# VH-VL binders against UPF0128 protein PH1314, part 34

Target 1, 225 residues: UPF0128 protein PH1314, of Pyrococcus horikoshii (o59052)
Amino acid sequence: MIKMLEGYYIIENPGVVPAERRFRMKDLKAWGYDLHLGTIEGERAYFISKTGERHEGETYIFKGKEYHVSRTQKEIPENARLLARIIIERGNPYLEVWLEEEDVKFPLTKEDPRIILKRIWEKEKLNQLLKHVRAVGLTTDFYKDNVFTQGIPLPYEEYPPKVRRVLREVKDIHRDLTGFGRFVFQYFGEVDKMHNYRLYWTLPTLHLFDIDIANEVDKVLGMLD
Key: E = the ipSAE of ESMFold2; O = the ipSAE of OpenDDE; V2 = 0.75 times the mean of E and O plus 0.25 times the DockQ between their complexes.

## First folded at step 15 (VH-VL; framework fv_zigakibart)

Design m2 (from d5 with heavy chain N52Y; at its last look DockQ between E and O 0.04; V2 from the best seeds 0.00; counts 0 for: pae E 13.5 > 2, placed apart)
Fold by OpenDDE, look of step 15:
Structure m2 (fold): chain C 225 residues (1-225), chain A 120 residues (1-120), chain B 107 residues (1-107)
Amino acid sequence: as target 1 above (225 residues)
Amino acid sequence: QVQLVQSGAEVKKPGASVKVSCKASGYTFTDYYMHWVRQAPGQGLEWMGYIYPSGGSTKYAQKFKGKATMTSDTSASTAYMELSSLRSDDTAVYYCARDYDWLTGYFDYWGQGTTVTVSS
Amino acid sequence: DIVMTQSPSTLSASVGDRVTITCRASQSIESWLAWYQQKPGKAPKLLISDASSLESGVPSRFSGSGSGTEFTLTISSLQPDDFATYFCQQYNSYPYTFGQGTKLEIK
């Protein structure tokens, strides 16, 4: 924390952190779930299970309720939306996922977002995210310290072209993908062909559940390595 | 479309000063660094420096420190470059050139150039 | 300062020819090199950035290659519109510097 009292370059977009976000089937799959249409206690419902765990035609008991899988969905129905939000309860974050079909809301799951993110990142081999994540709430904080030589942080105008490119990418991510973000950057120069830098990056947690966005963020985090 | 329109040709005596303008349009003026490049007759291009209209930060090549002063008027989307203590070897075409993006270091749009002639 | 040296200074060629212009840097500039085309009485036009990235609207007959200290601009099949002066420019370090230019003339 004290180290950051030194000079730094900040890229911040004060946009809105979404209260909820719409997702695609590919995202749900990335989260490790199948979507089913069937019945819960005899009533028509959408529900999820872990990938490959349940199959069409299966009847099973889960948490004291009878589930019947009529169909495993390949796509989100055209008249439906997959939605999720992050909530904080008693100091703990939760990812709530549901499906809205017409005017009916079908709850799908409420889980620790950290577990799901880890699952996604491991599956997608997003090693930067796995390594440098520090906190997950409504927003997620990443911290990366690659300082090998102590020195005075350089101003932006003294950054080498590659570093400036990285910062531009960060700016673009904020602009085009996340709307909100704070990137705090210290650069201490290049030594032995290695960039010496430190960064904090805060992004909306919900957007990290978009695998395309997660991939892009991971890529940028590794650009100076 | 992006356009950079510079002021007209100037003829000055040695010791005089000249101020060249570069009016930008077709983009957000404050978002891009504006560079100045000169070209002496029959010679190559020489980077002079840049100004970032957002905040007004400048950087000059050593050769032009004390010679050139870069300013901008954001309300007019115009960049200015003033040359002082003009000498004959300051005779050149002076270009304003927009940085491609966020100080990438190469230039995608150029003004038409302003000829500055210094003669006794 | 990084000195950019172009070769040749003048090149005579015919329409349809394959033309190569070289730019050498006095020290490594990685891939931070741009190429410009300038016609008489006109401002330079950006052709290539980052040594090999072709700008939008630039004919595909133009290509750039190289890294470190040696770079090349190639015109695969020279067209009448290509006769001009070409400049390389490094943006690795301040001050930015240009090559002295290569004038491509009609043979």
Scores: ipSAE 0.482, ipTM 0.799, lowest interface PAE 1.3, mean pLDDT 95
Fold by ESMFold2, look of step 15:
Parts: structure tokens; C-alpha cells; sequence
Structure m2 (fold): chain C 225 residues (1-225), chain A 120 residues (1-120), chain B 107 residues (1-107)
């Protein structure tokens, strides 16, 4: 759905923010974790540690329990899936992550998504995301104000083709990658070889934990720079 | 004074390959996507794909994947398009065309065209 | 792929006539449509972008309109230099596709 109000914006109706999502080993590694198979208090389990912190054959105490690392996983096991969701508890968002093997669930972590996202974006040098994020909950909001002129916003019919290309790329992200999104855009023209524009972009937070989607969003945020 | 100057006509036998060049002048070659479009005799225009000279990123229409190879030489401001395993139905005029502005999808400057004739 | 269908395939007209060429897309392309003019033995020349935006140096007798799936190119008063083949092109989705062309001939 496209609504025209002093600019171009997209609302995909009736799109619903997915409750949970499957992730790959590359995503877990980007979040800063290793996945291990081993034991917790002698019982077989999967668990995580920070990348490089624990090694195969290591036994250690964490929060009063004994962990033993039998094997550090190189890939998600064939009979398992890595799953995560965003939950809100007492007004605070949490990223909940688990591994599901043959209908058995192994909790891995429950952490503040804001801390993890900023760490990922710094590591991967996703500078547009870092600079323009304004809120993180079930959805994440970005705001960019690159207006240096006192002019009036142009109507959509006066947008140059390359600006309309940005809007097409946003539409494709909502359609092909996230399934939900809200993008509000104003264009004021080009002054001194600089595009003058303002945007507000709301996307599902959970999808930003997919590093390929995060990269694509960062690229689109910078397309008119 | 934007100009795109293509290499001359080619006559080839089936199974051969051909490499068409497109030399750009009058603008910053690496700022614009370069597209390739073909026109078979008596037929319309057919988009083949593009190359972005900065970094060499390419996209091909499905029909031309594995058939066409697009490259560029930024020091010579020249784009290239190579066709392999030529067939008689590859006979056409091949154009390079500059994207209007970075990547908009329509083309403001075209080369003069290169006729490729494939006959036994 | 988005199929672009032009009509008519051939149009005969006289100098001074008002002519209209239509282009239909197989699915919505919003306003992502360009018009080109091509004379024999020459490369296409861009006339119109974004369905209705006239290119610099193109005479004002040329105009474009439409959105979604239906588009028109209009020449308000035909001149001798306008006898050529005209193509529409969508750039909404890959692969970019062209109409089959409309040949405008002198009557």
C-alpha cells in the first residue's frame, strides 16, 4: 500500500510482524557467539558462549552450574534449527534465542536486542544504521534528516527517477525481505550537488538480526548521500 | 559532450565468440551503470543487462546468463560485452547505453550500435 | 517478465495530424516508463521518462501520460522529423522490457 502525503511512504497492509524467525550460523556468529554441544550438570545440551571464549574439551563453572564443551559446532546441525523472537517484558525488549532439535528446545540466551544490534552494526561498519536508529522494540525506527534548504517538499510527480528508485528499493525490501514495513519520505530537491530529504523507516526488529537484511537496509539508507 | 563509441561490425561463424567494446567520454565513467541492449533484424529492443564500472558489479537478463559476459576497463573508460557459442539467431545490432543517472533504469545516451552477423 | 504491448503496430498520418500511441503493461509499473524514438540505422533517442517528463531538447509537441498499466505518447501536431519507430520501456522490475514498437509512416 502506498500513501501520498507531502512525499512518498509505504504501509504494507495487512502485514504482521513475524513472531519468530529461523537464523543461520552466520547470523549467530555476527551476534558474537559460538554454539556448543556438551553437557550442563551432566545432561546433554546445546549452549553458547562469546566467540572464542570457550573451547572443545573445556569444563567450566558458569552461574553455579558445570558446563562441559564436547564439540563446538561449525554449522547448525542438520536435524536442528536456530530460532529467535522479540518479546517485551515490563516495557523492555528482549531477544530470545533457542535451538530446536527434533522437537526438543535448548534455550541459548535472552538479551537486550539494542546492545546486540549496536555491537553488530559497529563490527560490520553499518554506519547508516548506527547513525539513524531512534527506537528498538518489536519494530525498529530509523530517522534521517538531510535537509539543508529552506525550500518546500516536492510532490511525488516531481521526484527525479533516482529518488523514485530509492522508493522502489524500499518497496522490494518490504515485499521480499521483511514482509512488513513503514517508510515515510520527503524530498526537497538537489542543492549544491546534495539531495535534500527526510525519511522515517519502521522495520521488524527481528529481521535486522539477519546480517544480509541489515546490510541491505544500510545501503538503501545511504543511496542519496 | 557525452559520447559512446562502439567497435565495428563483426561477421562470425556459429560456435565462435565476439567481444564488443564501448568507449565512453565526456563524463565520469565510474559514476554510471552501463547497459547493453540488442535489436535483432526487424525486431524490437531487448535489454541484456548492465555493469557498474566501479567494482564491476553485473546483472544479466535470464536469457543471457551464461551467454553474455560484461566487463569494463576503468582506466580506458571502456565497457565490453562478449557473446559465446554464437548461433544464427544472435545476429543483431548490439547497443551500449548509459543509465540516465547512476541506476534509474532508462538511458539517455546510446552507442551507435555494433552489427554482429552470425552465418555459416 | 513484464510484457509491454504497443498499439497500433503501424500508424499512417499526415503532417499536422495529432497522433496517439498506446503502451500496455501486463502488470502495474506505476510511472516507471520511458518512450524512445528510433530512426532507421540509428540508436534510440530518449523522449519521455517517468511516463510524462519531457527530456531536454525534445519538442513540446511530444507529451506522455498514464500510470499503472496504460500509457500514451501523443504528438500534437506531426512534423516531418517525427516519422520514425517509437518504443516504450518499463524500468519497474528486472528484466527491463520494451514494447514491440510503433512505426509512424507518412500518408
Amino acid sequence: as target 1 above (225 residues)
Amino acid sequence: QVQLVQSGAEVKKPGASVKVSCKASGYTFTDYYMHWVRQAPGQGLEWMGYIYPSGGSTKYAQKFKGKATMTSDTSASTAYMELSSLRSDDTAVYYCARDYDWLTGYFDYWGQGTTVTVSS
Amino acid sequence: DIVMTQSPSTLSASVGDRVTITCRASQSIESWLAWYQQKPGKAPKLLISDASSLESGVPSRFSGSGSGTEFTLTISSLQPDDFATYFCQQYNSYPYTFGQGTKLEIK
Scores: ipSAE 0.000, ipTM 0.440, lowest interface PAE 13.5, mean pLDDT 88
ESMFold2 (binder alone), look of step 15: mean pLDDT 94; pTM 0.956

Design m3 (from d5 with light chain N92K; at its last look DockQ between E and O 0.58; V2 from the best seeds 0.00; counts 0 for: pae E 4.7 > 2)
Fold by OpenDDE, look of step 15:
Structure m3 (fold): chain C 225 residues (1-225), chain A 120 residues (1-120), chain B 107 residues (1-107)
Amino acid sequence: as target 1 above (225 residues)
Amino acid sequence: QVQLVQSGAEVKKPGASVKVSCKASGYTFTDYYMHWVRQAPGQGLEWMGYINPSGGSTKYAQKFKGKATMTSDTSASTAYMELSSLRSDDTAVYYCARDYDWLTGYFDYWGQGTTVTVSS
Amino acid sequence: DIVMTQSPSTLSASVGDRVTITCRASQSIESWLAWYQQKPGKAPKLLISDASSLESGVPSRFSGSGSGTEFTLTISSLQPDDFATYFCQQYKSYPYTFGQGTKLEIK
């Protein structure tokens, strides 16, 4: 974009966008699901339902198959892993979630990641993420335009301490939480106690499904407001 | 461990120049701004300026523009500060000090100081 | 330039005392203030940043508070090792400036 030709500050970690990621029960819960152990068509299986929708002992038909809930799991079994990945099919992103117990893979769901992210962010009141998300794929783009006075972007050396702190936080998130990220930043100064700035932030989508990471990203996005 | 080791004490005549060195070790030299601070005898601390070893950009306090020249040698992980046209009131201990993180504005590691004495 | 004024210039105290040093800025520096300790013949040592953030390895008896134009460094219980000169420093804007120092000496 033309505005970016004016100059910017970049914090970029090329890292690796994970093909898949392991998650915790708290994450699955945040996504709005319960994990059940039971049977599908009489065969032992793990499956999910919306939170509170199904109960232990219940038998129901879903998509033409008979489900029986033997137990609603409080935790991921010790010998199991909750995994997810993002895939792009015909221009649309999907979140595939499954449970691996020893050598057996139990598919749980294939959902639009945007729907689930929105659900998480609304529930957790992550307003920065909700407001500033622009695109969701293997990576997610955030954009904030808080430019109210047009001017020449300032160099880093002219950034106030608060702004420098934000940049350090971004760097730390890339380093410690996401391993990958591109943060593009333009700062035009502080006017009337308001920071005049623009930012682009690209992060691995899978990591945003980690509620703890999502919270940190939301916090940082709001630091200059 | 992070260390900043400065060159030895200097005694100079008025009008002369002096170049103080600050050798850094224990960290990536180019990742942190290096500041210079002086302290006249029995006086407080005075910030002189900084250099970004990555690229060599500098900023000087107005008082030291034209007086101090900050440079760095990345290959030697060494920062230099040259004082020109020395006067008696330039007599002080000069410190190099590493910025805490990039350019935060406060300093976590200091050199041991270099005493520069200007006397006729 | 932002002028930093410390008070008192000299403070006499005894081991075990609670001591407070004040630093005032000529204009608001928000919380962008650091405190240093300097002993004779030694370089300053960073104690506190961002007005109240205690540096790693610094005893918990040290604390900083304040924002805007008035700041305080407190030593809850003075130890023999604490007798030194203390400096505040603002990093809100260039040029960075220090207070004139407070010499903490033994009574």
Scores: ipSAE 0.024, ipTM 0.648, lowest interface PAE 4.2, mean pLDDT 94
Fold by ESMFold2, look of step 15:
Structure m3 (fold): chain C 225 residues (1-225), chain A 120 residues (1-120), chain B 107 residues (1-107)
Amino acid sequence: as target 1 above (225 residues)
Amino acid sequence: QVQLVQSGAEVKKPGASVKVSCKASGYTFTDYYMHWVRQAPGQGLEWMGYINPSGGSTKYAQKFKGKATMTSDTSASTAYMELSSLRSDDTAVYYCARDYDWLTGYFDYWGQGTTVTVSS
Amino acid sequence: DIVMTQSPSTLSASVGDRVTITCRASQSIESWLAWYQQKPGKAPKLLISDASSLESGVPSRFSGSGSGTEFTLTISSLQPDDFATYFCQQYKSYPYTFGQGTKLEIK
């Protein structure tokens, strides 16, 4: 959906912000964790540790409970799903992660999503996300202001083709990757070989934990630089 | 399956008008600009202008301003192009063409063409 | 208006030949150029966008190159289905304009 409001070009998809989503081992590793099968207090369980911190055969005490690592998983087991959701408690967001093996849920972690996202973005050198994030909750807001001219914003039909391409890439991200999204854009022209533009971008936070989606968003945020 | 189906051939006398239709199917009609392109007999292609079916805004190449009128009916997923005050040099095949993606300026789907002949 | 000039106007070639069609813009259009194929009595068919990006379903024997003012369409090994008229089109600036066409004929 594209519309213009007071010199803004708005691209939004009125899809749903997901309540929970499935993730791959690739994502869990990008978040900085290893997945283990073993025992907690002698009972079979899946659990995580920081990458490289615990090894197969190790027994250790964590938060008053005895853990034993039987196997460090290379992939999510075929009969299981890695799941996560964002919950808000007392105004603060948390990423809850669990493994669901058939009908049994194994809680893995509950962490501040901002800490995990920053870790991912630094490790993967997603500099546009790092520089322009403004808020993280059920959705994440980005703001980028690259306006150095005193002109007024141009209408969409007067954008150079490359700038119109950026808007189509945003539409494709909303349609193909995130479902929901809202992108608000102003373009003031090219001055001294620099594009002058301002943008606001709201996306579902949960999708930004998918490293492929995060990469694509970072790429698009930098396309006019 | 994206498809653009145009109205049939027309034979007109000088001074008359003609309205060519282009019915779209297989996609969301309002998400893509619709262009009109003409091709005179034995000649190349000439861009006439576009309509944005969302809201009805248009742009015309200067030589067709005042000559062509582009409209659309979103409930029928149909674009229209009307030529007024026909002259013999308006004889051509007229194509509707869908923009590749909103407004890129190049066209991935074309109607079959409508031959307009202006004679006598 | 940006004038698009194609050369040659007509090209005779045999199946298996490598053919090159050129398109020159009267001013820089960067890479905002498309190529179309048109067979007699039919609408044009998009082959290439962005000067070099092959449209889905177009055989890999077609390729495009160039930027600025000079562009080429190359068919590496001509097939019977390739005999047609070819048009370039710029989409950098209004009005959008096409080259006059290159007719590729069987020798």
Scores: ipSAE 0.271, ipTM 0.700, lowest interface PAE 4.7, mean pLDDT 92
ESMFold2 (binder alone), look of step 15: mean pLDDT 95; pTM 0.959

Design m4 (from d5 with heavy chain S57Y; at its last look DockQ between E and O 0.66; V2 from the best seeds 0.60)
Fold by ESMFold2, look of step 15:
Structure m4 (fold): chain C 225 residues (1-225), chain A 120 residues (1-120), chain B 107 residues (1-107)
Amino acid sequence: as target 1 above (225 residues)
Amino acid sequence: QVQLVQSGAEVKKPGASVKVSCKASGYTFTDYYMHWVRQAPGQGLEWMGYINPSGGYTKYAQKFKGKATMTSDTSASTAYMELSSLRSDDTAVYYCARDYDWLTGYFDYWGQGTTVTVSS
Amino acid sequence: DIVMTQSPSTLSASVGDRVTITCRASQSIESWLAWYQQKPGKAPKLLISDASSLESGVPSRFSGSGSGTEFTLTISSLQPDDFATYFCQQYNSYPYTFGQGTKLEIK
């Protein structure tokens, strides 16, 4: 729904923030990891390393345990799923990632999501996400202030077509990609070929680890630049 | 299965009024602006204005201000367009048309049209 | 008001022909243009939005192009079902306006 409230519009889908999500090999690579099959202390396991850090046939010691790389995976194994969730411990968010092979879980990493998101956004050159992120937890907040000439906010019906499209793109992202979100928008008009607007956007953090969703959000954030 | 069903043809005398209805089904009526477009005999299409069924906001093309009045009844999923002080040059087919998505300005579903004939 | 001018007003063609209909705007409308097909006694049917985006269910023989002030609708191989009147419509600025129409007739 689109509603004007106190000079701004709210685009929201009040669905459920998902607890966990399946991801693809391309996402894991964007996060900066290789996936290996091998052994940990002689027992068959899947594990990760930073991209390019470890190679097939390598044996190494990491945090007091012996790892052996039998094969570096090019794809997620046919009978497995790459899964992740956001957990909060003592007020801090963590991304937990694991591989589930026939109901057996292989923990891969538990890391500050801000570190991984920054890595993704830098590698993929998602400059709007980098510049405008303000908070990361179970949800991620973006704030963009692009006001150079401020007046009374315009009603939606007086937005230029491209500005109205921004709101529809946000609605579609909430409906089709994230299942949840809140976008708050004010538009003050175009002066000297510059759009004057302010926005606040809250999205589920877990979905921003899907590189295709991250790209779409970045594109919409920059659409009026 | 989006459908817009308009009221039947009307024959009116000059000076009378007419109110055309457009019953919507198959979608959430309040999520889409409803436009009205006319087509005089042998002529092209002419945009008259729209209504936002959520809250009743209207916009009219200047030519139709004071001539057309657009309303809606959300409980009946029905839009209305009333023409006042009819003249012979108001003779046309009048269409309701649903905006593609909220307010884009182009229309993906149209009513079947309502012929309004104004004759002495 | 933005005046939309179509050419030609009438086009005579045969099944299998490739045809092009032109729409000109009196000022830039960027890409905010739609194309409609209308058969006698029927409401218009949306074919193309945003100058070039084909509406779902419309045959791929229809295509649109252009930006700014010049736009074209192309039918690559006419079918019997395509003989109709075609309208362009701008939605860049109020009031929204239509071209006068192009009647596509069988030769």
Scores: ipSAE 0.641, ipTM 0.858, lowest interface PAE 1.8, mean pLDDT 93
Fold by OpenDDE, look of step 15:
Structure m4 (fold): chain C 225 residues (1-225), chain A 120 residues (1-120), chain B 107 residues (1-107)
Amino acid sequence: as target 1 above (225 residues)
Amino acid sequence: QVQLVQSGAEVKKPGASVKVSCKASGYTFTDYYMHWVRQAPGQGLEWMGYINPSGGYTKYAQKFKGKATMTSDTSASTAYMELSSLRSDDTAVYYCARDYDWLTGYFDYWGQGTTVTVSS
Amino acid sequence: DIVMTQSPSTLSASVGDRVTITCRASQSIESWLAWYQQKPGKAPKLLISDASSLESGVPSRFSGSGSGTEFTLTISSLQPDDFATYFCQQYNSYPYTFGQGTKLEIK
């Protein structure tokens, strides 16, 4: 951390870290879940299971309650919204997911976001995210140290065009996708066609559960490799 | 629409100085680097340097260090370039040119050019 | 400094012709090359960036290719409005440098 005092370039959008976010069926599937309509203890409800674990027409007991799958949803109902939030309880993060149909709220799951993110990233082969994630809370921190030659960080105006492009992409992600982000960058030059750099990147955790955003972030993290 | 409007033609004696202005409009002036490029009569284009209106950072080609001074006035959305100790070989059309984006290094909008003639 | 060399210096062609202009860099500039069109008494107009990226509003008959040290600007079917001087410009390294220009004139 002290090394950062040597100088850096910062791209920061203060924006807003969303308290909750709406997601798509695509995202839920990416998380490894099926959405079911049926009954819980005889009452109409939406609930989830791991992909392929439960089937239409099935009745089963889960955590002491009887579930009946009437239908496995292909899409989120038009009159419903899939929502999620990150909460911190006793020092641990949780992803709460629920479905709102009209005025009725159906809780779906409360999971460790780190487990779900890892699952998504492994499935989608987002290797940059897997490798460089450092902390997951309301925001997620990424750290990448690709420094092989120590020196004084260069000013932005001395960055190669490719490096400047990466920074522009970061700016665009903050602007267009996440609305919030802190990107701290040190660049020490190019040696043997390799970029010598270090970066910290903080993004809203909820946005990383959007598979499209996650892919974009992973792409950017790998652009200088 | 983006526009760069430069000051009028100048005729100067050797040893004199000239200051060319470039008024920008249609975009946020401080969000883009402004470059200067000159073109001698019948010759090619020559990059002189740029200024970041946000903060005033300048970078000059070695050839123009000490010759050109780039400044900007954010309140007027205007970039300036002053040439000192004018010589006959400074005779050229001088262009201000906006960087495409965040110092990409190529230019999407140009001023109409300012002809500077240095003659005894 | 990186020297950009264009060829030919002058090109005579007819409407409908396919024309190619070459730009060579004294050292690798990767894909950091732009092409401009300049008409007499006017400022240059950006046509292509990053060697092959066509700018908005530029006719599709224009195309760019190349990387490293060799680049080409191609006009697939020359139109009357295309007679002008064309310049390449590298932005890989400071100072930015232009080619000498290629004057495309009517045969």
Scores: ipSAE 0.528, ipTM 0.813, lowest interface PAE 1.2, mean pLDDT 95
ESMFold2 (binder alone), look of step 15: mean pLDDT 94; pTM 0.958

